# Designs tried in a protein design chat: miniprotein binders against Protein PET54 (PET54). Part 26

Target 1, 293 residues: Protein PET54 (PET54), of Saccharomyces cerevisiae (p10834)
Amino acid sequence: MKASSKAIKLVLDHLKSTGRVLGSVESGNSATISEKTASVNKQQQLQEKKPSVLQYRSYNPYLVKEDFLSILPENLYKKRGQFTNELDFQLMKVRDPKYFQFKDQYYLFFNDYNSLTEYIKLTKHSRINKIRVKMTPLAQPLPTLLTKLQRYSKNLYNAFRSSEQYFEGLNEKVDVSGEFTTNQLRSILDSVEEIENKSVLVWNIPTKLRSHDILNYFWFYNIRSSFKIYWDDEMKRNLRFISFENSHDAYRFKRNYHGLLAKELLTLSEKGDAADYSLEMDDSKILIEHLSE
Short names: E, the ipSAE of ESMFold2; O, the ipSAE of OpenDDE; V2, 0.75 times the mean of E and O plus 0.25 times the DockQ between their complexes.

## First folded at step 11 (miniprotein)

Design P5 (from N6 with L28F D30E E87L R94E M98K; at its last look DockQ between E and O 0.47; V2 from the best seeds 0.00; counts 0 for: pae E 1.8 > 1.5)
Fold by ESMFold2, look of step 11:
Structure P5 (fold): chain B 293 residues (1-293), chain A 102 residues (1-102)
Amino acid sequence: as target 1 above (293 residues)
Amino acid sequence: SDEVRYLLERARFLLFYAQWLIRFAEYFAEQGDYETAIELFNEALEILEKALDLLDQARKKAEELGDPSLAEKIRDLMKEAREKLELAEELIQEAEQKLKEK
């Protein structure tokens, strides 16, 4: 797991406690309920289910399920085997669907609304990293939420498969053709978690390195796909998606290369002297985000 | 227009990058490596300044196209980015002071 996360939490806690808050770019979830309440068939809208989802806003991207369990009363927290039968939830870190970047919020998915309301009651005076917990039920209808999650899941799955699938699929319409059930929601969340465990986002691999060079240098990792999601020609910065056949490779890739100077990859990966001609040294650090952390 | 959307998408990317630079810099500051923290904070400032320039260009184009709702949303993004920039500047000053004490 993530070593030294306690140290990171302490710094983030200090910044939040002093009122120094890093805001995020809100890329807007749709709030379509107000426009559609005047539809011709209002009785059917009264039957529409709300998802049993809590939203938790936090600038800290390193929260894990245990952070949300540990704020429950001690008798519930220490009954781990029995806990899974009532107040269990599935945690999702909310990311944008194109760049997979953290959106400063988490979703807690409960099996039913009673479990959701009980969690709120049990945690209303609790704190995570000295910040008062404010859990807000998500107002979106289940079909709207499923459509957004399916978009994210599809983009992530396509990226896991290949560059071509990812870019071809970015604007493809998402079919919401199934039942709007907890089973569909669970299936989406399980698929996302599986892929995120095997995937990393890497900032600042030198632009000079082609995908073939990346695969050759990292031959002892079982890489499934590797490609640049985005690059900025003026700033000379890029974001690369790399997926692996297993989560251990994703974990050790981050452990081994996070914080490495980008120029060190150039010297390690170069073949032949001509590859180093007119090289401008890049002082940027390689920054790696494991999607499951 | 397509130009405004392009400017906003590029600015959004740079804002994500700046946010990670700040997080990473805070990690090094926590470890006592203030030199690395200052380097990363300064890069975040450069990236935020460029993002603000792109947002300002997008805002002006939105006003030219007669879309005041979009222009207002862009101003909100610019305010958020300026707050991040000011925070990074404060963190640099704190890290520089701690480096001198070390």
Scores: ipSAE 0.541, ipTM 0.794, lowest interface PAE 1.8, mean pLDDT 76
Fold by OpenDDE base, look of step 11:
Structure P5 (fold): chain B 293 residues (1-293), chain A 102 residues (1-102)
Amino acid sequence: as target 1 above (293 residues)
Amino acid sequence: SDEVRYLLERARFLLFYAQWLIRFAEYFAEQGDYETAIELFNEALEILEKALDLLDQARKKAEELGDPSLAEKIRDLMKEAREKLELAEELIQEAEQKLKEK
């Protein structure tokens, strides 16, 4: 219980701290400071911060930092958990800021461009899960990435609270003030970790299970919030967000219901005439993503 | 147009769902459940075909509206959908072969 309130507070405090209005630079007076000093400052500002982020495309959602460390020459003969990281990078799984699903991409954040280039050099011929490593410097500006990450964090926090807060918060502007730092990235990632550990995305829950009925149907789970993020009535597909009061329930929920036929889920409820459910139910499988995985 | 936007939103959703199906099918294949993998891959193919149809409709409407830049973006999404379709077909064949070897 106490840890959850702290993580939530960290997200909120981060979202609030980044919202510091850069004070109105008072339009101070016209002092003719000579042209020469302006040229030197322009050249230093125009050092386009060389990209310190690598993009790795993968359909595998289960890659961890250790998978990216394992391909370094220094780790070739080491066991998992003994890997060294002289280049020091942060791994980020790319998730959709609105739908929270994995976007078939990872970002590796290096402290500097030299570390990034060295990592490319060292891993150029390596393979992750038999797939040849192809990493590319991220062409997107760091502020744009920070904006997406802040949006993800805010939307996930709102979803973890309620459907109402999620949908209302989607229309809110994210104020991205300040310079992107690796420390800010780490702080945002650490702030969502606990929420991710308690949250699942669920495809194909039967439409007959209304959001309010889900808590009653899954009475053995301590569900905090449950709602449809997306639905298509023509395709009879729906994506739901379900959050739990603990990570163990989220894990158990995935383990117990992932891969089940949607029709089988309805038959597990002793109460319903099975006959009336049969005709319109899609033979779709329930697909569950745990956001920490 | 609102209609082109709607078609694109639906098509993007289907592309995301199909990618999920492929990923889950791969997971089941890795667990040795090739039957479940093949089912999910086949569903992914059907979803990708539906996505391609919606994208083609959106492309035609973008062309009718005189927005060639939008039509180009839609063609890029159609290329991505076809690449996913080809991947799913290859993965089905691999799973079917592994199922025969059991």
Scores: ipSAE 0.451, ipTM 0.755, lowest interface PAE 1.1, mean pLDDT 81
ESMFold2 (binder alone), look of step 11: mean pLDDT 88; pTM 0.875

Design P7 (from XH3 with E26Y L48F T56E; at its last look DockQ between E and O 0.36; V2 from the best seeds 0.00; counts 0 for: pae E 2.4 > 1.5, other shape alone 3.153 > 2.5, SAP 83.646 > 70)
Fold by OpenDDE base, look of step 11:
Structure P7 (fold): chain B 293 residues (1-293), chain A 120 residues (1-120)
Amino acid sequence: as target 1 above (293 residues)
Amino acid sequence: SLEELEKLLEEAKKLGDPELAEKVAYLLERAAFLLFYAQWLIRFAEYFADQGDYEEAIELFNEALEILEKALDLLDQARKKAEELGDPSLAELIRDLMKEAREKLEEAEELIQRAEQMLK
């Protein structure tokens, strides 16, 4: 009885972690990932530093810092590339630490709470891509964000190397050492930028294409690594990570195959004997997310 | 993690009716995957709709609806089996997931209707 409840609870905690994937905002309370970080007993009263992080929700994965600068009154008549920012902030696209997908949100890291409040004041009535700007101070503790970002960085680095390193590394603890600083944030973001530029997430690559077959099938692309990160063979759906030796191949891969029917991809490989595998060709589309986009 | 889930499934297999527990766990795992996939579809559809590509948005929303319906079926099967196991707490948690999935299905239906109106 008791251990069934624990297994079930973890299925449910996973389902809650994945079911809240359905875009329900983590209401700030319950994602106590009780990672028992060791009781470093230093109750240093981290004075609840007023939140210096602003959350912006968007379905658009392509927003850059310039889009958030463009809505400042000082930039109203300026061209892209001429934007000024007196408040200074670091933009972070929020991605899943394990599956790397965009989480429909951005974080703006300000130097202080006053800069954050001034930015909210200046942008309260602005629009980004015709969408009304709704930004909210992030209630999550900075150490939690740093842990998630370090996990993302590590998992992405491992995925870029190999399937084996990715799966082995998922269970490794991430030691969050030190105070969260904007410099640490920048350093982590800079460390993954090259990998992100070379990496894509791909839904619905036909299951017939094994990881070793993919390199041969896509021989026009310099693929570094390719493996399934999440899949269901009965439902014939799979999410694959594919990395390339260059960003141009990643971009071309997305451009050429995004939106294609999975069945069309199979017909492109089989010159001749396409006839007999009446695989109920999954009418699913290949969906590609480029991690730099 | 998926591995933690698998280990827990293996631990659950050691308890009571291990076959029934395994079936519940398997149904929940599959449902979780479908909910994850449906979210991707909805997100892409919403992005296409925001770009004015309502045809592509409607296609992806319709696929998301089908996937959500399949997820709901699997969750309902899991719920029934959880009740058979005599775990009402599990059945309640599955009902909560079913509620969230239904709310997303309704949201996707509303988004389809809006996209269809924009094509007229």
Scores: ipSAE 0.708, ipTM 0.836, lowest interface PAE 0.7, mean pLDDT 82
Fold by ESMFold2, look of step 11:
Structure P7 (fold): chain B 293 residues (1-293), chain A 120 residues (1-120)
Amino acid sequence: as target 1 above (293 residues)
Amino acid sequence: SLEELEKLLEEAKKLGDPELAEKVAYLLERAAFLLFYAQWLIRFAEYFADQGDYEEAIELFNEALEILEKALDLLDQARKKAEELGDPSLAELIRDLMKEAREKLEEAEELIQRAEQMLK
């Protein structure tokens, strides 16, 4: 094998063994090298900027902003009274772009890198639920992060609008090659937060309840869209996206129905004899995730 | 890894037997759905266990085991059909996903044992 090819394979095998990816290091070097060209495209300038984002990995999907604030020193927490000045951050629960499923991680978006480094220093030895925290600055270049966030935002917005828009837009590419500013990132995050506040994912609503039945039974909620993202007839499991005109309805929908047996929903909806449906349906529970919580 | 499988599957639809490739795609989509459900069940179960509600946690872990077993069966069927397609890269990635699912299954079994001990 040629010397260069052999060296490349050796480095790749080493990185696979250690769990590190060679491409991420080369991507950083390529971005730095590209700045020496006489052509200064705005995209090249933004490729070098580090995003002020901390990544926190956790299997716990129920963490809220207070969980990340409560690990700050008490004297700082009490004396500041508010965190909008420099230490504040925007919390996002990271979800996949197709099924909106939690990816075992959170992003903390800071206004600047100094705030990020101060948060790391102040929380270095802290614990959340007795687990020592490991806050890691996100290594992804800003354009890569923006592309992923925009794809998620687009798919979520389409689902909020209708079943047809969600499925039609699922494979469409997202263009984020325009100007990459702090305002662009904030706009994406604000749009996602607004829609997530008004949306839930619901496992196992009985398939016998058609969309009309759902709207009729839940008439006292202002449902904007409701459709099955996926269903498996053999296993009798499904995932439904439901969005509301306001966040209060999303919150109380989860509070009122999370954990209910699916067959009991049929009884409550007055859709036939529950005993007859029990012969055709297993004991699955209706499980609900409010996307903002 | 699921995103990598979806990309490779789309490539396989172009190169192999289209009917067989669609069967692999169907099996993978079903397995992916069940894997998401099982992972969600495990996350909920761990949350309840952390709150001391071990009975609810065990119930959710047990359902996760059932779902994982079915997902593994679907993945094994998909792996065999990927080999019939002559796509070893797809079959290898399916094997990697099966390994991940088996690790989750073993984790859930350990968590059930620990939760049962806490109830005593």
Scores: ipSAE 0.422, ipTM 0.714, lowest interface PAE 2.4, mean pLDDT 74
ESMFold2 (binder alone), look of step 11: mean pLDDT 82; pTM 0.795

## First folded at step 12 (miniprotein)

Design Q1 (from N6 with Y27R D30K E35Q E86Q E90K E101Q; at its last look DockQ between E and O 0.22; V2 from the best seeds 0.00; counts 0 for: pae O 1.7 > 1.5, placed apart)
Fold by OpenDDE base, look of step 12:
Structure Q1 (fold): chain B 293 residues (1-293), chain A 102 residues (1-102)
Amino acid sequence: as target 1 above (293 residues)
Amino acid sequence: SDEVRYLLERARFLLFYAQWLIRFAERLAKQGDYQTAIELFNEALEILEKALDLLDQARKKAEELGDPSLAEKIRDLMKEAREKLQEAEKLIQRAEQMLKQK
């Protein structure tokens, strides 16, 4: 119990600490002419940093960094776990910042443009899971990508806490302060990994099952939070976020309920009013995405 | 009008759900579960048809209100919905072909 609260606190403290870098520079008078010329030269060397991010589109949600290393020539005769990474990249699975679903793409973050171009050159004829590799430099500015990632991290953190914090936090601005570093990216990704391992997206849970009814129905799971993220009350369709106190319960929940008919959950909850579910929901399947997948 | 806004919000939800169903079905098809993929693609088609109906109702009401700019935006959403419908139909046909080869 105590370890999970520390990791969450570290993420919060990191999100709060990045806001404080607007230190009050006291307006001390005597900035000599020499510092102005150095500032202008640093602004001109903000040359459009050539894209250091590769985009890989894939419907396979289960790709890991090792799959992208395995296609390098240096790894051709190596086993998994022995792969080298001379080009040093970070893999990111792209998820929706608001609804958390997989966006059928990955980003590879390289330290520089030369490493990115070398990776393209080395992998041009390679295949991942029998699919020909087609990677493209990401045309989006790094600040835009960072804003999306920070929004994802913040929204996921809020969702993992409560529905109230999730919905309130959606309207908050995300301050992207500072230079984007590979270390900051890694820190953000590492910070969400534990939450992702404990969180699922669920379609087609019956709308009559309120958050407290879900907790009672799924009493054998240590559910931390459960709420509708997106819904239509007339169509009775909804997307829910469910988080667990441990990753094992999240995994078991997916395994046990993914692909079941939504009506099968109703028949088990109806000790009382068999109230009007529209026939359209009765034939719907419960669909579960585990965020670590 | 509040009614046009309501119809558009509902249609946008259905378009989002249908897009999710299509992507999920494509993943299942890649895993070799073509039967479940076809079922989800067909559900996505039905949802897209419902979205198109709501959008057409919204369009008509926008025209009745004398807002041609809103009616044009709705027509663009209807075009996107039709493109998704055609994509889902092609994916069904492909999954059915793959199912027959097993």
Scores: ipSAE 0.294, ipTM 0.667, lowest interface PAE 1.7, mean pLDDT 80
Fold by ESMFold2, look of step 12:
Structure Q1 (fold): chain B 293 residues (1-293), chain A 102 residues (1-102)
Amino acid sequence: as target 1 above (293 residues)
Amino acid sequence: SDEVRYLLERARFLLFYAQWLIRFAERLAKQGDYQTAIELFNEALEILEKALDLLDQARKKAEELGDPSLAEKIRDLMKEAREKLQEAEKLIQRAEQMLKQK
């Protein structure tokens, strides 16, 4: 393992590169990229105001709003409970619009730019988990940000409804009309959160289990939709989206099945020769992420 | 379809999976289950090595097609993947040390 990693590093030493490669650009989803570029006029990009959004990059996917409140000076945090108001900013975990996977960053949505600048000033020298905080105003114009949020929202909503709507919707144009108010932005984020509460991402359910097999195996759950987002034939790994009619079922599904060996699902669910399926699966585990997690 | 897009999509998928393996393994290690955490970290290393191989193939193809901007973006992603690989190796060593002390 260590010898292989060193050999890879030696081969890949090159000049420094600028910027991160975004998931939508890397995925090769030309419809998503085309819609983003089509929604933002190059001349208008210089005219659009910056959104009141801070970006925080972190590999830690488990940060919650309190983590961002607790780094404020103690006299502001404890005396008011929050910076200025309980809903002063809304925290969003940034996810890939196609695979819904965490992108190592968070957005903090403020009511206005004054609140944003005050937060930066108050947290400039703070640390989260011993790492110095670097809060950066989002560089993208508001129309670009709204297009990304609408793309994510649409893909998630479509996945919540069905496999067919999800895959059809990947190519559809996202319509962003004009400048959004803070209330409209919060409404979009609240709608996304409601669906996230009812949805899970599941790695490594055996690929031979079709959607109807999943419904039959998990009949105690009110599953709304279930389908494979992606599978890799060579590595024998897959990602499945499952949504439920309520958040309690999403929670208990994760509680009951997270970490189970994938082959054990075959022996528990199929009335047949389980040895044949276990020989086709390695020791991979079923890994479950509740999207509200 | 574009071969570079195919390679990048596979690599991106595998990188997400490796990231999840590392997160799960870290939680197990924090709970004291170092043996299972080490197994998951080792799987993540295998997945990251495959993802890096796919990214390197995509980078070479992008350079052959005369798209140096795309090749630079791929190199950035490879750098991020190497950082995750280094962190996983460090976590394995720490988990092995903790397993011996237990």
Scores: ipSAE 0.584, ipTM 0.839, lowest interface PAE 1.6, mean pLDDT 75
ESMFold2 (binder alone), look of step 12: mean pLDDT 89; pTM 0.885

Design Q3 (from N6 with E87L M98K; at its last look DockQ between E and O 0.35; V2 from the best seeds 0.59)
Fold by OpenDDE base, look of step 12:
Structure Q3 (fold): chain B 293 residues (1-293), chain A 102 residues (1-102)
Amino acid sequence: as target 1 above (293 residues)
Amino acid sequence: SDEVRYLLERARFLLFYAQWLIRFAEYLADQGDYETAIELFNEALEILEKALDLLDQARKKAEELGDPSLAEKIRDLMKEAREKLELAEELIQRAEQKLKEK
């Protein structure tokens, strides 16, 4: 007990003197409070439209709309690419608005509640990738979902431009204007598709590879932006955002480095000062998520 | 307190990283690399246990400060951490069973 409090105090004192050991800009409470107040006043007059969104929880990040169409009775004897969608839904992969990672869930947006209920009825006994389908109506208000999606889109756009724009933009308010429509959802998703195709999340790149060193080290990739998005210097772990000028480089980057040991990257950089890499990071695996996958 | 905030932010980071390890280990298990998957699941368990310890310390301090609302939020994070721990244990058992079938 006493040793832990002394260690925390030393770290807090070190944080005050040397900067943030825990790296992420705190989104100032000001942005979250204003989103709550604007939501409350308009919520009273919108008749509780029955939920038109299904939530599907899955750890599989690679599900596409076709996987959700394939389980409909009308598609039972059809091949991929021949699936029909009489219920007309939009699939959304749920990503973190700040850190962009997959959140182990998908949303299916239906035009109305009747289409949602019919889809549940038709798929109740179906399986996706041998897993029994369990979909639940999403209890979250549509304006809250729109706000999260707009925040994701804005933060991703800023991250794709620069670290500075990303970190500054985290504290900016997101203006949620208008009624949530399937067309607005589609427009937002379409607006980020190109950026997602050019962007990766990377764990465990050695901390000594600064953002400018990464461009030089990975000289065979046309890197647009690279920075730490989330880190803990005590745990010696960091998540980086890396964007590319083309989707092919993003794909190749994942293919070449996903699952490699972090130490394997260090041995390639050691043409310079073999300074104190803490041994604990060397045995870590590089984990890469391509945002379009 | 600054200390409670620090403990919570570290615990959240650990929970976030553990989720990545679990997903990558599941991917490796699906590729038939059950040995490496089990190693990464075990690393995720250790990280989740560290997160739970930090959260419990934060909870105790929040209670000492007389902030029951903060203590409740910490208990919710502890629940999430336990759910992830149980998931990782189930996935280890499945991978170990598959390794024995080879």
Scores: ipSAE 0.736, ipTM 0.894, lowest interface PAE 0.7, mean pLDDT 83
Fold by ESMFold2, look of step 12:
Structure Q3 (fold): chain B 293 residues (1-293), chain A 102 residues (1-102)
Amino acid sequence: as target 1 above (293 residues)
Amino acid sequence: SDEVRYLLERARFLLFYAQWLIRFAEYLADQGDYETAIELFNEALEILEKALDLLDQARKKAEELGDPSLAEKIRDLMKEAREKLELAEELIQRAEQKLKEK
């Protein structure tokens, strides 16, 4: 039994107990119920073999759902309410599953393919921030997409818990058992959003600041976990994951420290001396990404 | 092999860092801080050059090991890295022009 697989199951079980149930399972059904259930499952399988997902490539990591809604003609289709319901989508910023870094693309998850097609048609000549949009349907089948998203979700959940769980979980298999449906997809996205709201990625915190130094210096923040994801010894660059017990702390941490010279953080510590400043040179800036942005 | 994985891991890390440098530099340029933006763009160029060198080493090793599929994936990454390098060079030229105008 793998701890990461059990941890994911525990989160899903907790969601079910709090009323966020992905689905119910009924045992031992009659032949008529089995026949109707089989018919519904076949229809759902056919609908979901081709995921209704648009890919949008952009270097801008700050796009939000409104940026994709505001380019629609008449953002509200009140008289045609059917299009509004069919054009609703869930936006996801696509991130690398190991470093959680933005991959210069977004996914728009639609309820069905007709909604996806209509969105493309309506936005064909539109611009986001003066850049012409090019929305491309994702070719990957739903099971492949779900597996990738589960890998990301597992790694993020493990990082949120501890460095040990994160590093142990990197090579473990992802358990995507169950039906590959839009409901399962939406559950993964919701779980990821909750953790992303409470997490930041931080470039260039001086390496001499160990975990206890970070917790002591940032004692006004309710830090849940903090660890170095990667360090390049030659280039003297590092990336840290820091998670908080609440999203407000993640937000104000970025607000207070993004763009700060790394040397200035050493000056604020009790152990800052001239030798340490000399050894940590250059003029690197602390760069902070709040994962929910 | 372990060497190819090591080179690729370093290169991916540096590519992500360079992209963030470019984004932050663009933000600073938009705020009118062209001097700091140019410094960050130039750092991004240095990081991208190192990443390309690591990718080229990884590609050569993958070819020596007889893995043309991996070598092709590495070439795709190198193409993406060169596109970022061209972008940074263009942004430096724009920022330098605007700095001269001020």
Scores: ipSAE 0.591, ipTM 0.830, lowest interface PAE 1.4, mean pLDDT 77
ESMFold2 (binder alone), look of step 12: mean pLDDT 89; pTM 0.885

